# Ledger of designs, part 65: VHH binders against q9y6x5

Target 1, 379 residues: q9y6x5
Amino acid sequence: LPPKLLLVSFDGFRADYLKNYEFPHLQNFIKEGVLVEHVKNVFITKTFPNHYSIVTGLYEESHGIVANSMYDAVTKKHFSDSNDKDPFWWNEAVPIWVTNQLQENRSSAAAMWPGTDVPIHDTISSYFMNYNSSVSFEERLNNITMWLNNSNPPVTFATLYWEEPDASGHKYGPEDKENMSRVLKKIDDLIGDLVQRLKMLGLWENLNVIITSDHGMTQCSQDRLINLDSCIDHSYYTLIDLSPVAAILPKINRTEVYNKLKNCSPHMNVYLKEDIPNRFYYQHNDRIQPIILVADEGWTIVLNESSQKLGDHGYDNSLPSMHPFLAAHGPAFHKGYKHSTINIVDIYPMMCHILGLKPHPNNGTFGHTKCLLVDQWCI

## First folded at step 21 (VHH)

Design kc2
Fold by ESMFold2, fold request of step 22:
Structure kc2 (fold): chain B 379 residues (1-379), chain A 125 residues (1-125)
Amino acid sequence: as target 1 above (379 residues)
Amino acid sequence: EVQLVESGGGVVQPGRSLRLSCAASGFTFDDYTMHWVRQAPGKGLEWIGNIYETGSKFYNPSLKSLVTISRDDSTNTLYLQMNSLRAEDTAIYYCARGETIWLRSGEYQIEFDYWGKGTLVTVSS
């Protein structure tokens, strides 16, 4: 039987939620599988970039999805949440579902994972849902399980995306224990529903399942705002992305714009592109703008506005608050094993191994994940 | 039937204070974010601020020092306290119910589904 893999993301699931909240269903899943307690994600710690890093094994500079909002100066194209379907943005890498379905007798399915409704390298997932946030988790799960169970050629790789706890994390902030407890209980119930559905359909014992996330969440406040309008006039730049990493395209001399911004706030670092720290792996792509502003954790860059967010992400990827977790269950994985950390780019070569796929060149290290796998010698 | 009824408007002198009320009915008030918006004569709509069901408050920075939003969930009433009123604060003041839509991009948008009829505040001496 060809190996099968379901990759699930709950957006914005901060790693330490597992320690601070009750997850009876997820803990049962972990008990019979593996847990990676912290996954070090890629900078910028945003949704589109990190979901693409999971499925390509690449840093953002290498796969080209460098933010949730982007501009390409040569083509004058814009990328945004509502304008994300141009293959131009996605074609700098080959995601695993493309590689998978080009194999003999294999297909791929997707329930709303970022990029799966785009024909990347003229290839779109064999079965997919167009993104629509109004579609329930139950409907997404029903479609995925139907495709896993009823498709020719068989679906061997499937993705499932859910917007929580990210949306609620933005609204309440991670420190609101009462509201986040209710949100996280609902998510744990969805994980219970997922496992139960797979068991009832006879998929549970032979399907590998990864449950992970793209980033965490940190607390924000109306007391921690950086007002760009107090430092620089709008006419001197084009704003490509705002917070917590602003992307600045100068309209006048770049050095003049930099000088106006460099002392704007002690809670914000201002980088010329060539001065971005090497540890970010965030420099070598034309979509990274000439100046970026990186707010300190919990600070929000605004244009003389109040911001509705009490939680945010996108900050420095060394921050534990930005890190998600990874849990997995299935025939490829050990049972009852816990691992402290991996890099998010390591997930891709691990998935390629499970599926018997040759990985494209990537930034992941298979050795970092071998202890999770039953077919590997681990020391 | 959702209804929002503003009251407390009228003619006031510059420098004085005024408290507007919005009586809500036909929905579970405790579950919704509530907003104040105003429209000065010949001008567009200006968002004043909002208050989450949790009590968290957000204001237009240009008005923040002049206004306070509060809610009383036991009486289903939204309030706007305005202080040190100026002639330019002359406007129709609306309460509104809005749903916040959180996007994957980290952006949000607010879709207002119900508006009150407004209450006129005229600041003149």
Scores: ipSAE 0.644, ipTM 0.870, lowest interface PAE 1.5, mean pLDDT 94
Fold by ESMFold2, look of step 21:
Structure kc2 (fold): chain B 379 residues (1-379), chain A 125 residues (1-125)
Amino acid sequence: as target 1 above (379 residues)
Amino acid sequence: EVQLVESGGGVVQPGRSLRLSCAASGFTFDDYTMHWVRQAPGKGLEWIGNIYETGSKFYNPSLKSLVTISRDDSTNTLYLQMNSLRAEDTAIYYCARGETIWLRSGEYQIEFDYWGKGTLVTVSS
């Protein structure tokens, strides 16, 4: 029977939560499988871009989902959490579920992974749920396991997305040990439920399961605000995205807008597009605006208003606070192996290998993940 | 039944201080974020600030120096302390319960699901 893979994301799961909190169920999962302690994600360290990087193996500039809020000057289209369904935004890449289900005798299933309810290149996941945050983890899991167990052609690739600990991380901040401990215990219970259900349905021994995340979380404060209204009049620019990476479309001469912003705060870097550091791989897409503002860790860019967030992400991807983890279990993976780090773009070619798929051109390196896999020699 | 009852309003001279109270009933007060909102004559609603169940407080920057929000979970009471009142602070002051809806993008929306009837504060000589 063909190899099967379930890819699970718990949004905003910072890598060091594993060492700072108790996870009996996740630690059992890791003990019987593999752990990558830190996954270096892509800049900007936001939800939509990083989820698409996982499934395409591409930097954001290459797959075109460059932020959670985007604007295209030619078509006048806007992208946002509530306006994400236009295939225009997603069509600069081919995600793994599309490649998978176009193979003979294969289908794909999705429980709310970003993009899976969009017809990308006229192809939508074979089985999917429209995004709805009110749908419980249990219902998402029930649909995924039903599809894995009962579909013809068989589901060989499935995804499952959950909003926590991201939502609670924004509300409380990662330094609130009491509240984050309760949140993370609930997440660990969900992982226990996932494993138990896969065992009860006879899927556990022959299904490869990856549990990972898109980014971490850093502590914010009402004492660390950067008020753009104190530096520049709204009429001089269009704001495409705000914090912690602001995307600025000048309405007047770009240099004048840049000069008004460059000394706005010592806790913010201001980049002309051509001056964005090369290590970000964040320059070569028309959806990246002419000026970006990058706040220092823990600082929030605002427009003369309060921010309700005590935690945030989107910062420089070199920051350990922005890094998630990856754990995996199944017939393709070693048991009891711990690996220090991979790049988030490396997950795609590894998944293609597990599924026997020819990867599209991508930025990942299969060699970085060889030590996780039983069919490969480490070193 | 969820109820929010404001009290402590009235006529007050400029420069004086005033404390408003909001008595909450019909829900587990300790679990909810609570807000103060005001409406000046002929104006729209103006958010004053809120306080999480954890005690963390957030204020409208335009009002931050004038107000303090607190809560007493043992008496299910929300407070608004206002200092150095000015004529422009004349308004109906509402207590509200607001759910924060966290989006998968990490952004949020505040949805007010229950409101008090309000208490009138008039600042005049």
Scores: ipSAE 0.687, ipTM 0.885, lowest interface PAE 1.4, mean pLDDT 94
Fold by OpenDDE, look of step 21:
Structure kc2 (fold): chain B 379 residues (1-379), chain A 125 residues (1-125)
Amino acid sequence: as target 1 above (379 residues)
Amino acid sequence: EVQLVESGGGVVQPGRSLRLSCAASGFTFDDYTMHWVRQAPGKGLEWIGNIYETGSKFYNPSLKSLVTISRDDSTNTLYLQMNSLRAEDTAIYYCARGETIWLRSGEYQIEFDYWGKGTLVTVSS
């Protein structure tokens, strides 16, 4: 039988939550599998870009999902959470579920992972759920496990997405120990449900499962705001993406806009597109706007309005607060092994290896995950 | 049955202060985010601010200096303290129950599920 892999994402699960809170179910999962304590995600550290990086192995400039909100100046198209269904945005890369599905006697399934309800390169997952935040984890889990167990051709790759603890992180802030403890307990219980379901169906021993996240969360405050209106008039630019990495489309001379913004706040770096630091791998795409604003950790870029966010993400991807974790279990993985760090783009070549797929050109390094795998030599 | 009942409105002179109350019943008050919204004559609804179940407060920037929101969970009451009232503050003031809906993008929307009938505040010399 071909190998099977389930990829699970809990949105906004900060890596150090594992050190600061109790996760009985997740710890059991880890004990019988592997843990990567920190995953360095891609810049910007947002949901759509990082989820697509996981399944493509590409930096954002390469796969073309460069933000949660995008604008293409040529086609005049917009991308947003409510407008994400146009293949135009996704077709600059080939996600792993498409690659998998094009193989003989294989199919893919998806429960609300970003991009899975869109035909990419004229291919859509054989089984998928349209995104609906109101759908319970249980229903998503039931569908995904049903497909894994009863499909023909067999589902060999599946994705499962859940919106917590991201939403709660935004609401409460990651430093709210009381509320976040409650939220994270629920997440651990969901992991318990997942494991139990897999055991009940007889999938646990044969299914490879990866549990990860796209980004972390940092504490914000109403006292740490950067008001752009104090620096530049709204008529001079269009805001394509906002805090903490704002994308600016000038309506006047770019240099003039830049000069008005460059000293707006000591807690914000302003970059012309060509001057964006190389370490971000965030330059070589037409969808990246001419000017980028990057707020310091914990600072929020606002217009003439107050933000209700007590936590946020999207900041410099070198910040530990932005990093998620990765845990895995199954026949492909060691038991009781812990690793310090990988890059988020490294997940893709690993998954391809597990599934026996030829990877598309990517930015991941297979060598970084070799020690997690039973069939690889680890120095 | 969920009920929200505003009180404390009336006629007040410019420069004066006024405190509005909202009595909540029919639900677990301390589990919900509460809001104040107003509607001036001939104008649309204007969000004033909210208070989370955690006690965190957020305000319309245009009104922040003039209003304070608080809650007493022991009495299921929401309050709006208004200072230095102006003629333009004349409106029907509503108490509303609502929650912040967070999107994958990190953006959010405020959704209201229950409203009071409102209390009229008239600022006049």
Scores: ipSAE 0.847, ipTM 0.933, lowest interface PAE 0.6, mean pLDDT 96

Design kc2
Fold by OpenDDE, fold request of step 22:
Order: C-alpha cells, then structure tokens, then sequence
Structure kc2 (fold): chain B 379 residues (1-379), chain A 125 residues (1-125)
C-alpha cells in the first residue's frame, strides 16, 4: 500500500508554547514520534504565504502568495481572505496535493488548508471542504478520516487546518497566561481527539501525521503604535497591507513617498522594493509593492491610531516569537527524537520523499530532515 | 433572557459631562465583551468602543479623548463616561454584547448579538 500522510496545521502556534504550557496529548504524540523545536518560517510571517510555503517548498517571492492581502497592478486584481478563490494568485507554484494526484493514481483530501478549494493548474483536491470558520474541528476531522479510509483511488495525502491559537493570540496576546492556558488546553484536547480517532479507525500505526503551524505570535500593545497618518497624507498612497509589514503603493512620486516615510518611526524600517534585505527572499515578485514598511517586534502600524490587536505576527522571520514547531508520527519517522531547527520550506521535500513523489524545484533542503526519517542516515 | 438596559441619558449643556450605565442580566456578564454604540439623528450607527472580558479597552479614535469605558462585573454593569459634550454627540446610545471575529488574514470584525433599547442623550444649550 502506498504511504499516507496527514498534514495538520494549528494556526499561530508559537514554538515556545511547548515550553511554557502543558500539552499531555501533544507530548504523548511527540514521545512516540519526532519533534522539531523551532521551524524558521518565511518572510513575511503570515498565514496564507507560510501555508503555501509548507506545501510548495518555496519562498514567498517564488510561489507568489506574498501576503494575506495582495494587489496586482497589471490585472488590477485584489487578493484577500474574502477573495482568495482566483487561481491567478496560486498558479505561480504547484502545491503537493496537485503533484500527488498528477504523478500517481492517488487522491488528495483537504479540510480548509489555504488554496485547497481552488483549482490550481486546472487541478483541485479530489476531496475538499470549502473554507468555513464555523465548521467544527470534529466535522473537519471526520471528513478527513473518512476520505483517508474509504476513497478510491485512495487518499494518500490529506491536510487539516484549524484557526487556533492564532485568533486567540490576536485577541489576548501571547503573554496572557490565564486566557492562553485555556486556549492551548483546548488545542491539546483536539490533538487528543485526533489521535483517538486515528486509533479507533486503525489508522494510527500506518498513517504518517505531521502537526505543525505557520507562524508564532508576538505581544503587542496600544502603547507601541506607529501612526502612518502622522508621517504622510493618505491621499499620497494606497495601502495594500498594513501591519506589521505594510505594503505601500504610491500615488505620487515613489521617492517622495519614501522620503516622507523613511523617518516616520525609529521602530520601523522602510524599504524600497530593490533594497529589501536579501535574507528575506522577498524581492523578486511583481506582487510585492514598491515600498514596504517593516515594524519592529511588538510594534503595530496603524491608521488613525486604532488597533484591537494584543498579539500579532508577520514580523522578521528570524525572530523566535515568529517560529512554529513541527511534530510528526508514523512509519516514516523515528520515535523519541528531537531536532533543534529546520526551515519551513524543508517540509516540502520531506513530504515528497515520504509519499514517493518527485518534488518540483524548491528552496527546501532535504538534508535538514534526514534525522527525522527512519530510512535515512542522520548527519 | 438576555437583557441590557441603558440609563443616564437626558438633556445636557455643551461642555458638560455625562455618565451612562448599562445593566446586564440573563447571562454570565464576566465572559463577554461589551460595546457602546450610538446613532445620531439621520445617521448610521457609530461604534464608540468596547471593553473585553479581560478588561482591555478599545476606542473609536475620533472619540477616544472624550470617552472612557469601564465595567463592574460584581454588579453586571457597563459604563460610558463622556466629557466635554458637543452638539454632535446628540444620539441614542446603545450598549451591546458582542464578539470580535478574527479572520485568517489577521483582520477582524465586530459582531453583536444583543442590544439594549438605548438611552437618548441630547446636547443643547
């Protein structure tokens, strides 16, 4: 039988939550599998870009999902949470579920992973749920496990997405121990439900399961705001994305806009597109706007001094607060092994290896994950 | 039955202060984010601010300097302190129970499930 892989994402699960909170179910999962303590994600450290990086192995400039909000100047199209269904935005890369279906007589399944309800390169996941935040984890899990167990051709790759603890992180901030303890307890219980369901169905021993996240969360404050209105009139630019990485489309001369913004705050770096640091791999895409503003960790870029966020993400991807974790269990993985760090783009070639797929060109390094796999030599 | 009852409204002169109260009943008040919203004559609803169950407060920037929201969980009461009232502050003021809905993008929207009947504030000389 072909190998099977379930990829699970809990949005906004910061890596150090594992050290600061109790996770009985997740710890049991890790004990019987592997843990990567820190996953360096891609810049910007946002939901849509990083989820697509996981399944493509590409930096954002390469796969074309460069933010949660995008604008294409040529087509004048907009991308957002409410407008994410146009294949135009996704077709600059080939996600693994498409590869899985095209290379082998196999099916893919998805429960609300970003991009899975869109035909990409004229291929859509064999089984999928349209995104609906109101759908319970249980219902998502039931559909995924049903498809894994009863599909023909068999589902060999499946994705499962959940919105927490990201939403709560935004609301409470990651430093709210009382509320975040409650939220993270619920997450651990969901992991318990996942494991129990797999055992009940007889899938636990044969299914490879990866539990990961797209980014962490940094504490914000109403005392750490950068008000753009104090630096530049709104009539001089169009805001494509706001915080903590603002995407600026000038309505007047770009240099003039830049000069008005460059000294706006000591807690914000202003870059012309061509001057964006190379380490971000965030330059070579037309969807990146002419000017970007990058706030320091914990600072929020605002208009009219308004924000209800007590936590946020999207900052420099070198910051530990932005890093998620990766845990895995199944026939492909060792038991009781812990690894310090990998890059988020490294997950793609690893998944391709597990599934026996030929990976598309990508930015991942398979060598970084060899120690996690039973069939590889650990370097 | 969920009930929200505003009080403290009336006629007040410009420059004066006024404190509104909202008495909540029929639900666990401590678990909910509470909001103040107003509607001026002939205008739409305007969000004033909110206070989380955690005590965190957020305001409409246009009104931030003029209003303070607080809550007393022991008495299930929400308060709106308004200072330096102007003619343009004439409106029906509502307390509402609500929730902040967070999207994958990190954007949010506020949803309300229960409203009071409102209390009229008239600012006139």
Amino acid sequence: as target 1 above (379 residues)
Amino acid sequence: EVQLVESGGGVVQPGRSLRLSCAASGFTFDDYTMHWVRQAPGKGLEWIGNIYETGSKFYNPSLKSLVTISRDDSTNTLYLQMNSLRAEDTAIYYCARGETIWLRSGEYQIEFDYWGKGTLVTVSS
Scores: ipSAE 0.885, ipTM 0.948, lowest interface PAE 0.6, mean pLDDT 96
Fold by ESMFold2, fold request of step 22:
Structure kc2 (fold): chain B 379 residues (1-379), chain A 125 residues (1-125)
Amino acid sequence: as target 1 above (379 residues)
Amino acid sequence: EVQLVESGGGVVQPGRSLRLSCAASGFTFDDYTMHWVRQAPGKGLEWIGNIYETGSKFYNPSLKSLVTISRDDSTNTLYLQMNSLRAEDTAIYYCARGETIWLRSGEYQIEFDYWGKGTLVTVSS
């Protein structure tokens, strides 16, 4: 029987929540499996880019989902949360569920993972849910477990996405211990429900399960705003994305726009595209705009308007506050092993190995994850 | 039934201060974000600000120096303190209940589900 894998994401789950809050169910999951304490994600540290990096093993410049808001000047297309279904945006890479279901006698299933309701290279997940934030975790879990248990050809790769603790992290900020404790307890209860459901259905012992996230969260404040309208007239540029990494398409001379912005705030770095630091791997895609503005941790770029955010993400991917964790359990994984760090792009080649798939060219390094796997005698 | 009842409006001279109240009933007040919105004569609605159930406050930048929002969860009352009133602050002032909807993109939207009837403030010499 081919190996099976369930990939689960809880959006915005900052790595250090594990040591700062109580997670009896998740800690029991970790005790019986493996933990990676910090996963270094990709820049920009946003939801759509990082979820696609997990399933492609590619940097954002290479897979083409470079932000949660994008513009293509040639086609005049715009990408957003409400306008994300055009395959044009996704077709610069091949996600693992496409590769998996094109194998003989295999199918893929998805409950809300970004991109799984899009026909990428004319191929959509064999079983999927259209994105709808109103659908409960229980319903998502019921669909995934039904497909894992009852499909022909069998579902060998499945994904499950949940919006918390990201939404609450934006509202309260990660430093609000009382409110985040309540939110994170609910998340832990969902993890308990997941494990119990898999046990009741006879799936637990032979299914590999990865629980991870796309990014962390940092504390913001109404005292840490960068008002872009105080530095440059709005008529001089088109704003493609705002905060904390603004994407600026100049309407006038690019150097003039850069010069108006470069001293706007000591808490913001302004880059011409060619000057974006190489360590970001964020330069070689036409969807990356000619000027980007990168706010310092905890700062919010605004357009002379209020911001409702007390927490945010999207900052420099070297910041520990931007890093999620990874936990895994199943026949492919050791029991009780803890690993300090991997790169988020390393998850893809590991998953391909578990599933017996040939990975597409990617930026991940299989060697970084070998110590998690029982068939790889790590020394 | 959810009810929001504003009070404290009336005629006030320029330069003076005024505190508006909003009495809430028919729901668990301390679980909800509350808003103040105003409508000047012949104008559209202008959002003044809100306060989370946690006490965190957010203001329209054009009004931030002029107003303070507070809440008393023990009396189910929302307050708007207005200082140094000007003739252009003449408006109907509404209390509203709403929620902030967080999108996976990092964007948010504010949706108002209940409104008070408003209280008129007239700033006139």
Scores: ipSAE 0.688, ipTM 0.884, lowest interface PAE 1.4, mean pLDDT 94
Fold by OpenDDE, fold request of step 22:
Structure kc2 (fold): chain B 379 residues (1-379), chain A 125 residues (1-125)
Amino acid sequence: as target 1 above (379 residues)
Amino acid sequence: EVQLVESGGGVVQPGRSLRLSCAASGFTFDDYTMHWVRQAPGKGLEWIGNIYETGSKFYNPSLKSLVTISRDDSTNTLYLQMNSLRAEDTAIYYCARGETIWLRSGEYQIEFDYWGKGTLVTVSS
């Protein structure tokens, strides 16, 4: 029988939360499984891009989801939270659930993971929930576990997505210990619910479960704002994405726009597309705009000096505050093993291995995860 | 029953200051973000600012220098201090209970679920 894998994401779960807060349920999960303390995510460190990187093993420039807000100048299409259903945006890569379903006697399930409610390469998850933030974790969990337990052909790969602690991180900021403690406790309780449900259904021992996140969270402040209006008139450009990585589409000569922005703030780097640092792997896609602005950690790019964010993400992916974690449990994983760091794109080839799938070309390195797996040699 | 009752409005001369109050009842006040919104004659609603349950304050940039929002959770009261009032500040001022909804994109929207009846502020010579 083919192995089964459940991939769970708690949006915006910063890696060091594990060291700074108590997680009885998650720690128990880790104790019986494995932990990667830090996962270096992809640039930009945003939700849609990184979730797609997890399931494709690709940098953003390669899978084509280069931001939460995108614009294609040729088709004049827009991508956003309210407009994410067009396969046009997703078809530059093949996510793992599609690969999985192309195998015989396998199906995939999804509870609101980005892209799972979209037919990608004319294939949509066999079971899925349309995204609705109002749907409880319990309902999502109920559906996922029902599908894992009762589907024919059997669900062998499933995804579960939850919006916290990201939303709360934005609201309170990660340095609000009181409120974040409350929020993170709830997350831990949800993990407890997940584990309990799996045990009750007899899935726990045979199901591989990965709990991870897409990015962390950094503290922002109303005292750390970069007001673009102070540097350039809005009539000279179209804003495609704002903070902390702004995507600029010039309405006038690109060089003129660049020159107006290049010295806008000492806390922001301005790049022409061709000058974007190679380490970001964020250049080779038409959906990346001609000019990008990258704010320093904790700084917010604003129009008219308006922002209510006390925490944010999307910054340089080398920043520890942007890094999530990965924990896993199941037949494929060791017990009681901790690893320091992997790249987020490394998750894809690992999942493919676990599921017995041939991976598409990807940017991950399977060797980075070998120590997590019982059937591999650890170097 | 949730109730919000604004008070403190009236006629004031330009350059003067005014403090509005909003008395909240029927809910756990200290758990909610509260907002001030105004509507000038013949104009749409204008968001003034808010104060989180945590005490964090945010303002409309156009009004930031002229207003201060505060709250007293012990008395379930929201305040709006306005300074250097101008004729264009003439409006009905509303207290509202609201929540910031965070989207996956990191964008947010404000949702209001309860409003006061408003208090009229008239700035005239």
Scores: ipSAE 0.882, ipTM 0.947, lowest interface PAE 0.6, mean pLDDT 96

